# Designs tried in a protein design chat: VHH binders against Late secretory pathway protein AVL9 homolog (AVL9). Part 25

Target 1, 145 residues: Late secretory pathway protein AVL9 homolog (AVL9), of Homo sapiens (Human) (q8nbf6r17to161)
Amino acid sequence: LHIVVVGFHHKKGCQVEFSYPPLIPGDGHDSHTLPEEWKYLPFLALPDGAHNYQEDTVFFHLPPRNGNGATVFGISCYRQIEAKALKVRQADITRETVQKSVCVLSKLPLYGLLQAKLQLITHAYFEEKDFSQISILKELYEHMN
Key: E = the ipSAE of ESMFold2; O = the ipSAE of OpenDDE; V2 = 0.75 times the mean of E and O plus 0.25 times the DockQ between their complexes.

## First folded at step 23 (VHH; framework vhh_gefurulimab)

Design k16 (from g22 with S98D Y103W Y113S; at its last look DockQ between E and O 0.59; V2 from the best seeds 0.00; counts 0 for: pae E 11.8 > 2)
Fold by OpenDDE, look of step 23:
Structure k16 (fold): chain B 145 residues (1-145), chain A 124 residues (1-124)
Amino acid sequence: as target 1 above (145 residues)
Amino acid sequence: EVQLVESGGGLVKPGGSLRLSCAASGFTFEYYAAAWFRQAPGKEREFVSAISSSGYDYYADSVKGRFTISRDNAKNSLYLQMNSLRAEDTAVYYCAADEWTFWGRTRPEEYDSWGQGTLVTVSS
């Protein structure tokens, strides 16, 4: 199970900004590096056109990792907030709105079970107006693990 | 026990350079968010620079282009290369760490481990 935050970078596009545990063993939690088989994770989690919606939830599948035959199920709740509304603005924020998604990756298809919870967590995450506040994400992981 | 010990502080003239070191023990810096903060007399502790475990560094606007944060995992040490020092850079500089690595962590309360600080005085 992974908690993943995907954000939009004005130059690089969608990218993983946070993962717990790290998606790549040995990497940091803020690594943008993805395994080859999950290279489309950011695009699945924060799809094109997401900016047209205040929030939404998407579901996706990822290929197995490390030769494991088990499909990985992803649920992503994405939102956007005006950059000016943030209490802490990161230096790389150049757009008027900040788009991010909170994702849960699981080997179990827990879509119905997780959707409501993930929405609440995502809302809470955004309501911090400080995306460095990852305690909520930690709580999510602890709750799900 | 987690310990951070800063060193390298001292007196330097404006325009000079100084390199601060922070030696970590009881944990591996490689897996922690690491940062430098500073506190001038009568002022609040302020963010200077941070480096993530993934190698991303970021800086306060006031030190961009002059300071460079780096980490030596083999030595389990954090460094702050300070160039073109100014009088306003005078402060006690603190090394900080936290088990959560995340971009944009610039507030003191976001770091749970601190060193004792090392004094940097920039004066003619």
Scores: ipSAE 0.018, ipTM 0.314, lowest interface PAE 7.8, mean pLDDT 88
Fold by ESMFold2, look of step 23:
Structure k16 (fold): chain B 145 residues (1-145), chain A 124 residues (1-124)
Amino acid sequence: as target 1 above (145 residues)
Amino acid sequence: EVQLVESGGGLVKPGGSLRLSCAASGFTFEYYAAAWFRQAPGKEREFVSAISSSGYDYYADSVKGRFTISRDNAKNSLYLQMNSLRAEDTAVYYCAADEWTFWGRTRPEEYDSWGQGTLVTVSS
């Protein structure tokens, strides 16, 4: 359904920083606004204990957007990086460590090779040292459709 | 289809202030990230500031604390308040917008829509 990046905001805590397609039709891909059904998405994708690990994978479920249908399956791959390593520092980065997760939201259960692919894509995304470089995330979404 | 029109440029003395405006039309501005870039003579177009569709702002190090970006979605407008101007701020300032641009992007090639620019000259 979506590729989503969740990160930590110094004032608001965990929030969605990018979505493709946008989580709310008509919003920009950089909108932080969440559907009511998915208001807990950032906390599910980037759990409170994430700062204790350099890397982790989390599975979760969300209610369907239309009030009907099957639950939405979510996989997030979390990583942590030192802020000093970044080529481009976003205006909201004030912490020594930057924490982000890359999530896949899908109508289908996600197993095995999709998890491995998400982990590779997340690693490549962090290796750019520039979180504004989102082409690899868009390629992931297009490849899965 | 898409139109961005800058205004508010002019001549100011060092230490002065100027406010730039960008009027957007032909698209739903509130859904777009927007940015200011500038180009001095003989230099490449460089990032000044950006603001997401949700209102989160980002600045080049050279302008932090002196410039403030803002948007008014009801007026389809983007603004740049420029304070404590220096000679090095002399440039043509461009308004840019793009739905696909991830917030915090600093590269001109990441923006599809551009205005024609407004000249800011900082000189004694």
Scores: ipSAE 0.006, ipTM 0.162, lowest interface PAE 11.8, mean pLDDT 74
ESMFold2 (binder alone), look of step 23: mean pLDDT 81; pTM 0.835

## First folded at step 24 (VHH; framework vhh_gefurulimab)

Design m21 (from k14 with K107R S109E; at its last read DockQ between E and O 0.06; V2 from the best seeds 0.00; counts 0 for: pae E 8.3 > 2, placed apart)
Fold by ESMFold2, fold request of step 25:
Structure m21 (fold): chain B 145 residues (1-145), chain A 124 residues (1-124)
Amino acid sequence: as target 1 above (145 residues)
Amino acid sequence: EVQLVESGGGLVKPGGSLRLSCAASGFTFSYYAMAWFRQAPGKEREFVSAISSSGYTYYADSVKGRFTISRDNAKNSLYLQMNSLRAEDTAVYYCAASEWVFYGRTRPEEYDSWGQGTLVTVSS
């Protein structure tokens, strides 16, 4: 359905930073805007307790969009990295660590091979040390579809 | 094919104003972050301003308060309103596109598509 990056912003809190395809039809890939049905997505994908772990995997559900279709299944792979390790510093970074999760949203229950693939892609995404490198995330989406 | 075409450059006196335009085609404009860069003679290409697909804006410190970036998704157009121009603003100005901008993206290699540039000259 979508690949989503959720991160923590020092003033705005947890928010969607990237989606492919965009979560709102007509919005861009870097839109922070969420469907009303999915307003809790950032919290589900990057829960408050995530800061206590170097990495974690979380499963969650979302209601269908506009009452149309079955439950949406989500899997989120969380990681954090020290801000000083980044190749490209975000202008608004004020914390020692950067926390992000990569999420897959699907109409079908997620399978173990997809989970393993997501974990590997999330690891590779963080190892670039440059979160603007989104090609790996787009490849994951194309592989799933 | 992605195409970005800048216009609106010209000669202006110090303290004057210009508005640059960038016409975009060959992609879904509303999905893309857009930016302006500039290159003065003898210098590297320098970040000026960026705007996300949803309208969030970023500025280089040297232009904050003087330049305003905007976009019109219905017209597939990016704009740069340049006020209080100075001699040091003299450069070729380039329009650039990327599928997203995340806070702090100021390097030219982070953008995939470029225009050919429009010359802005600020001189007496």
Scores: ipSAE 0.013, ipTM 0.290, lowest interface PAE 8.1, mean pLDDT 75
Fold by OpenDDE, fold request of step 25:
Structure m21 (fold): chain B 145 residues (1-145), chain A 124 residues (1-124)
Amino acid sequence: as target 1 above (145 residues)
Amino acid sequence: EVQLVESGGGLVKPGGSLRLSCAASGFTFSYYAMAWFRQAPGKEREFVSAISSSGYTYYADSVKGRFTISRDNAKNSLYLQMNSLRAEDTAVYYCAASEWVFYGRTRPEEYDSWGQGTLVTVSS
C-alpha cells in the first residue's frame, strides 16, 4: 500500500512529489525517483488533458515489482486550483493553475471501495490551500491499515 | 524509544564557526525529515533549518548563506555547520524530527520528536 502525490511541473512534467511509504526502499518520501517498472506512474495518475477538467478520477494498473507476479492497482483523484488561491505558494509554481493528484496504490483491486473516500481526501487536501499540509494523507494511510 | 541528543554547543566569538551534531536513535532515521530550531532567552522557539528525507534543505532567512544543514544516514546523525556567527545567534539549539514533513515545514508543532538542546553563545 502506498499513498502517492503527483504534481505537474511546468518544465519537468508530471512527477511524484510524495510517497508513503517510499516507492523505493531507502529513498525519502519526497523523492522523485521511480522504479523502472513504474516509470509511467505519474502519467497514469495525472494524464494528458487533465487540465481540461476541474477534477476527475482515473484507474490504472502497474506491473509487479521484483518479479513477484502481483499486479498493483492504482486509483488517482486529480484536481486543479488557481495559484492565487493558495495560502502558501511554492517557489516552483509558475503556472496560473496548480494540478495535483492523490493516488492509492494497492495489491488489492479496491476501486469501488476507495473512490468516494479518495475523492473526499483529495478535496480536503486541496482545501488546505497549502500542499505541505499532508495530515489528511496520514489519516488516509492510517485508516487503510 | 526515540532519542535525539545534540552536541557541539559552546562559546564562540562573533565571526567564528561552530558545528552542531544530533545523534538519533529509536527510529528509521533515513525516513524522517530533520530540523534545527533555536530558542533565545525570553523568545519563542524559531525555525533555523530543515533537511528532508531525500536531502532537500531549507533555511530561515536570518541564517541563509551562513549555516549549512546536512545528514549522515549511516551514522544516524544530523549536523549544522554555523559560520560567520553573530551575537543574535545565541540560543539553545534543538534537533527535531518528523516523518510527515516536507516542503520546508517551519513550525515547531509539525515536528514530533525533540532533543534536549545544546547552548550556543556568541559573545566578544
Scores: ipSAE 0.404, ipTM 0.735, lowest interface PAE 1.5, mean pLDDT 92
ESMFold2, look of step 24: ipSAE 0.005; ipTM 0.171
ESMFold2 (binder alone), look of step 24: mean pLDDT 86; pTM 0.882
OpenDDE, look of step 24: ipSAE 0.246; ipTM 0.633
ESMFold2, fold request of step 25: ipSAE 0.011, 0.013; ipTM 0.282, 0.333
ESMFold2 (binder alone), fold request of step 25: mean pLDDT 85, 85, 86; pTM 0.879, 0.880, 0.884
OpenDDE, fold request of step 25: ipSAE 0.000, 0.370; ipTM 0.271, 0.718
ESMFold2, last read: ipSAE 0.000, 0.007, 0.013; ipTM 0.104, 0.258, 0.327
ESMFold2 (binder alone), last read: mean pLDDT 85, 86, 86; pTM 0.879, 0.882, 0.883
OpenDDE, last read: ipSAE 0.018, 0.339, 0.016; ipTM 0.439, 0.694, 0.349

Design m22 (from k14 with S30E T57D K107R S109E; at its last look DockQ between E and O 0.07; V2 from the best seeds 0.00; counts 0 for: pae E 10.6 > 2, placed apart)
Fold by OpenDDE, look of step 24:
Parts: sequence; C-alpha cells; structure tokens
Structure m22 (fold): chain B 145 residues (1-145), chain A 124 residues (1-124)
Amino acid sequence: as target 1 above (145 residues)
Amino acid sequence: EVQLVESGGGLVKPGGSLRLSCAASGFTFEYYAMAWFRQAPGKEREFVSAISSSGYDYYADSVKGRFTISRDNAKNSLYLQMNSLRAEDTAVYYCAASEWVFYGRTRPEEYDSWGQGTLVTVSS
C-alpha cells in the first residue's frame, strides 16, 4: 500500500511529489524517482486532458515490482485550484492553476471501497490551500492499514 | 525509542563560526525530515532550517546565506554549519524529526521528536 501525490510541473510535466512509504526503498518521501516498472505512474494518475476538468477519478494498473508479484491497482483522484487561492505558493508555480492528484496504490482491487473515501480526502487536502499540510494523507494511510 | 542528541554548542564571538551535530537513533533516519529550531531566553521557539527526506533544504530568512543544514544518512546525523554568527543567534538549538513532512514545513507542531538542545552563545 502506498499513498502518492502527483503534481504537474510546468517544465517537467507530471511528477511524483510525495509517496508513503517511499516507492523505492531507501529514497525519501519527496523523491521524484520512480522504479522502471512504474515510470508511467505520474501520467496514469494525472492523464493528459485532466486540466479540462475541475476534478475526476481515474483507475489504472501497474506491473509488479521487479518483475515479480501481483498486479498493482491504482486509484487517482485529481483536482485543480487557482494559484491565487493558495495560502502558500511555491516559487516554481508559473501557471494560473495548480493541478495535483492523490493516489492509492494497492495489490488489491479496492476501487469501490476506496473511491468515495479518496475523493473526500482529496477535497480536504485541497481545502487546506497549502499542499505541505499532509496530515490528512497520514490519516488516510493509517485508516487503510 | 526515538532519540535525538545535539552537540557542538558553545561560546563564540560575533562573526565566528560553529557547527552543530545531531545524532539520531531509534527510527529509520533516511525516511524522516529533519530540522533545527532555536529558542532564545524569553522568546518562543522558532524555525531555523530543515532538510527533507530527499535532501531539499530551506531556511528562515534570518539565517539565509549564513547557515547550512546537511545530513548524513549513513551516520544517522544532522548538521548545522553556522557562519557569521550574531548576538541575536544566541539560543538553545534543538534538533527535530518528522516522518510525515516534506518541503516547506516550518512549524514546531509539524515535528514529532525533539532533542534536549545545545546552547549557543554569541558574545564579544
């Protein structure tokens, strides 16, 4: 089980901004590095065209890690907010809107069970208007375990 | 048991330099954001600097350009290089840790573990 935040960077595109536990053992929670098998995770979580919608939920699959194991199931709830509405604006934000997604990665296909909860958590996460406030994500992880 | 032990504090003259260390144990150090806070007599504890689990560092405006935070995950150690010290830098300096922190968190309540502190006195 992983909680993952994906954000859109104006120069680099979609990136993992936060993961818990780290996607790669030994990496930090704020590492952008992805395992080779999951190199498309950011694009699956925040697909092209997502900017046309205020919010939505997408579902995707990832291959097993290291070529061994079971398929990983992903749920991503993404939203966007005007940059002006944020209490804390990152220096690298150049666009008028900030787009991010909150994702749950699981070896179990828990789509029906998690969708409503993830939407609620994602809304709350955005309502903080400060994406450094991740206590809601911690609560999400703790409740899923 | 989580333990943070600061060292390196002492008496220095204005314009001098000092290097603080924090030895961490009892948790997976590489997964944690680490920070330095300080508390001067009669004042509230204030943010000095932090470094995320992936090594992104940030500083209070009052210490930018003078202080440098760094970490050695192999040694479970946090450091604070303090240059161009001023009288207003006099304080007890605390090491802090948090698992659920990434770049930009500067509030004391965002950190879960604290050391006992080391005293830095800047005086002529």
Scores: ipSAE 0.035, ipTM 0.476, lowest interface PAE 4.4, mean pLDDT 90
Fold by ESMFold2, look of step 24:
Structure m22 (fold): chain B 145 residues (1-145), chain A 124 residues (1-124)
Amino acid sequence: as target 1 above (145 residues)
Amino acid sequence: EVQLVESGGGLVKPGGSLRLSCAASGFTFEYYAMAWFRQAPGKEREFVSAISSSGYDYYADSVKGRFTISRDNAKNSLYLQMNSLRAEDTAVYYCAASEWVFYGRTRPEEYDSWGQGTLVTVSS
């Protein structure tokens, strides 16, 4: 369904920072807006206690948006990095550490090979040290449909 | 204090090219995401292209492959190279800057500063 990046904003808390395709049709990939039935997505993807881990992988479920009974499956790869390591200099990054997760949302049950692929892509995304580099996330979506 | 001044607009025939410039002052240019938007008469302001502080670019589907955004941090300048222009590209083009934007945002509400605009007219 989507590739989603969830991050912790210093004033707004956990929020969606990127989605491809957009979570709401007609919005941009950078919209923070969530469907009502998915209002808990940021907290599921970036759980309490994430500060205790440099990296982690979590699985979760979301209700269907159209009410036909199909569960949406989610897998999230969390990572933490020091803000000083980032290449991009944007004033909205004011915390000492940056916490983000890369999520896959799917209508099909998730398998271990998807987990391994997501972990590799998440690692590569963080290794760029520049979160504006989203092309690798779009490539992941293209492979998964 | 923040100023954005666009230039380079004008009249051009379909298939032609123009290069727009935006001179920025009053802020630390290299820390900002920059964007071009356009507005045709009677339409909402429409996203055209954005470029992050590190140079990662984004394009609206309608201009992908025809327009190229770039920035020169030494000159505090943003550019839009517009090739293969079409009548539907006719609009006032605006330069925009955002301190908050990490991902090259596509909504006008996410930009803190705007220029006055430069008119681009594409006609036979």
Scores: ipSAE 0.006, ipTM 0.214, lowest interface PAE 10.6, mean pLDDT 75
ESMFold2 (binder alone), look of step 24: mean pLDDT 85; pTM 0.878

Design m23 (from k14 with T57D K107R; at its last look DockQ between E and O 0.06; V2 from the best seeds 0.00; counts 0 for: pae E 12.3 > 2, grease 24.4 > 24.2, placed apart)
Fold by OpenDDE, look of step 24:
Structure m23 (fold): chain B 145 residues (1-145), chain A 124 residues (1-124)
Amino acid sequence: as target 1 above (145 residues)
Amino acid sequence: EVQLVESGGGLVKPGGSLRLSCAASGFTFSYYAMAWFRQAPGKEREFVSAISSSGYDYYADSVKGRFTISRDNAKNSLYLQMNSLRAEDTAVYYCAASEWVFYGRTRPSEYDSWGQGTLVTVSS
């Protein structure tokens, strides 16, 4: 089980900004590094064209890691907010809107069980107007474990 | 048990340099954002610098260009290189840790663990 935040970077495109636990053992929570098997995770979580919508939810799966044969199921709720609406603006924000996704990765296809909850959490996360406020994501993780 | 132990404090002259160290134990160091705070006599504890779990560094405006934060995950150690020290840098410097920080949080309440502090005195 992983909680993942994906964001759109003006130069680098979609990237993982946060993961808990880290996607790669030994990495930090804010590492952008992806395992080879999951190199498309950011694009699945925050698809091309997402900017055309204020919010949506997407479902995807990832290949197994480490040859364990277990498919990983992903649910992503993405939203966008005007950069000027943020209480804390990161220095690298150059666009008028900020797009981010909150994702849950699981070995179980819990789409129906998690969708409503994840939507609420994602809304709450954005309503903080400060993406450094990740306590709501911690609560999400604790609730799922 | 989580432990943070600061060292390297001392007396230095204005314009001098000092390097602080923080030895961490009792937790997965590489998962945590680390920070330095300082508290001068009669003042509130203030943010100095932070470094995320992946090595992104942040600084208070008052120390930008003079201080450098770094970490060695293999040694479970946090460092603060302080150059061009000023009298107003005199304070007890504290090492702090937080697992759920990755955007350079600056409030003391955002950090879960603290060291005992090390005194830095800048005086002519």
Scores: ipSAE 0.200, ipTM 0.585, lowest interface PAE 2.7, mean pLDDT 91
Fold by ESMFold2, look of step 24:
Structure m23 (fold): chain B 145 residues (1-145), chain A 124 residues (1-124)
Amino acid sequence: as target 1 above (145 residues)
Amino acid sequence: EVQLVESGGGLVKPGGSLRLSCAASGFTFSYYAMAWFRQAPGKEREFVSAISSSGYDYYADSVKGRFTISRDNAKNSLYLQMNSLRAEDTAVYYCAASEWVFYGRTRPSEYDSWGQGTLVTVSS
């Protein structure tokens, strides 16, 4: 359905930073805008307790869009990294650590191989040390569909 | 104070080239995503191209393959190389800067600082 990146903003808290395809048709991939049915997505994907761990994987559900169809299944792979390890320090990074999650949203129940693949892709995404490198996320979406 | 100053606009024939520059001051240029937008007479401001702090570039479909965005962090400068210009490229071109540096952002509301624009006219 979607690949989503959720991050922690020092002023706004948890926020969607990237979606492919966009969560709202017609929006850009960098839109922070959420469907009303999915307004809690950032908090489900990047739970409050995540600050205590270097990595974690969580599962969640979202209601279907427009009240029709089956439950949307979500899997989120959370990681954090010290800001000093980044190749490019982003202007909004004011914390000693950076937390992000990479999420897959699907209409199909999530499988163990999907979890393992998402963990590998999320690891590779963080190992770039440059979160603007989104090509691996787009490849994941295309492979899964 | 944040300041963005565009230059390099002018009159050019279809098929010609121009290179736009944007000089930036008043912020740490290397940490910001930068973009070019344009506004034709009677139209809304339109995304042209963006480049992240790390150099990841992104283009509107209408300019892909003809325009190239680049940045020089040592000179606090953003550039747009415009080739194979068409009449539909006629517009005021604006430089923009965003605190949100993770992705190329395509909406004007995502950019905090704007230049005053430089006019590009493509006509015979």
Scores: ipSAE 0.005, ipTM 0.148, lowest interface PAE 12.3, mean pLDDT 75
ESMFold2 (binder alone), look of step 24: mean pLDDT 85; pTM 0.880

Design m24 (from k14 with K107R E110Q; at its last look DockQ between E and O 0.57; V2 from the best seeds 0.00; counts 0 for: pae E 11.1 > 2)
Fold by OpenDDE, look of step 24:
Structure m24 (fold): chain B 145 residues (1-145), chain A 124 residues (1-124)
Amino acid sequence: as target 1 above (145 residues)
Amino acid sequence: EVQLVESGGGLVKPGGSLRLSCAASGFTFSYYAMAWFRQAPGKEREFVSAISSSGYTYYADSVKGRFTISRDNAKNSLYLQMNSLRAEDTAVYYCAASEWVFYGRTRPSQYDSWGQGTLVTVSS
C-alpha cells in the first residue's frame, strides 16, 4: 500500500512529489525517482488532458515489482486550483493553475471501497490551500492499514 | 527511542561563522525532513531552515544567503552553516525532525521530535 501525490511540473511534466511509504526502499518521501516498472505512474495518475477538467478520478494498474507477480491497482483523484488561491505558493509555480493528484496504490482492486473516501480526502487536501499540509493523507494511510 | 543532539554552539563576534551539527538516532533518518529552529530570550521559537528527505532546502527570509542547511544520511547528521552572523541571530538553536514533511513546513507543531538545543551567542 502506498499513498502517492503526483503533480505537474512546468518544466519536467508529471512527477511524483510524495509517496508513503517511499516507492523505492531507502529513498525519501519526496523523492521523484520511480522504479523502472512504474515509470508511467505519473502519467497514469495525472493523464494528458486532465487540465481540461476541474476534477476527476481515474483507475489504473501497474506491473508487479521485484518479480513477485502481484499486480498493483491504482486509484487517482486529480484536481486543479488557481495558483493565486493558495496560501503557500511554491517558488517553482509559474502557471495560473496547479494540478495535483492523490493516489492510492494497492495489491487489491478496492476501487469501489476507496473511491468515495479518496475523493473526500483529495478535496480536503486541496481545501487546505497549502499542499504541505499532508496530515489528511496520513490519516488516509492510517485508516487503510 | 528518537534522539536529536545538537552541538557546535558558542560565542562568536558579529560577522563571524559557526557550524551547528545535529546527531540523529532511533529512526530512519533518510526518511525524515529535518529542520532548524531558534528561540531568542523572551521570543517565540521561530523557523530557521529545513531540508527535505530528498534534499530540498528552505530558509527563513532573515537567514537567506547567510545560512546553509545540509544533511549526511550516512552519518545520520544534520548541519547548519551560519555565516555573516548578526547580534539578532543570538538564540538557542534546535534540531527538529518530521516524517510527514516534504515542503513548506515552518511551524513548530509540524515537527515530531526535538533536540535539547545549543546556544549561539553573537556579541562584540
Scores: ipSAE 0.014, ipTM 0.359, lowest interface PAE 7.9, mean pLDDT 89
Fold by ESMFold2, look of step 24:
Structure m24 (fold): chain B 145 residues (1-145), chain A 124 residues (1-124)
Amino acid sequence: as target 1 above (145 residues)
Amino acid sequence: EVQLVESGGGLVKPGGSLRLSCAASGFTFSYYAMAWFRQAPGKEREFVSAISSSGYTYYADSVKGRFTISRDNAKNSLYLQMNSLRAEDTAVYYCAASEWVFYGRTRPSQYDSWGQGTLVTVSS
């Protein structure tokens, strides 16, 4: 369904920072707006205690959009990196560490091969040290469809 | 084909105001992050301001509080309101677009579509 990046903002807390396709049709890829059915998505993707680990993988479920269809399956790969390691420090990063999750939302049960692929893609995304470089995330989405 | 056309440049006295426009065509404007860059004579192109596809704005420190970036997705247009202009603001101003920028970005290499530029001269 979507590739989603969730991050922690020093004033706004956990929020969606990027989605492809956008979670709300017509919104931009960097919209923070969530469908009502998925209002808890940021907290599911970035669970309590994540700050104690450099990386982790989490599975979760969301209700279907508009009450139609089957449960939406989610897998989230969390990572943490020191802000000083970034090649480009975004204007809204003020904390010593940056915490982000890369999530896949799917109508199909998430099978272990997808988990392994997501973990590799998430690692590569962080290794670029420039979170504005989203091409690898778009490629993942296109390979899934 | 992606096309970006700037307008609104000209000669203005220090302390004056000027409004730049960028007309966009050939792509879904609402999905693109947009930016203004400028290049003074003899200098490298530098970041001025950016606006995300959802409307969040970013500014270089040198222009904060004086310049305002905005967009009108219905008119496929990007704007830069420049107030309290200074001599150091003299430059060719460029409109830039990128689908892939979801944070504020400050390097020209991170934008893949560019206009031809509009000259702004601030002098007595």
Scores: ipSAE 0.006, ipTM 0.213, lowest interface PAE 11.1, mean pLDDT 75
ESMFold2 (binder alone), look of step 24: mean pLDDT 86; pTM 0.880

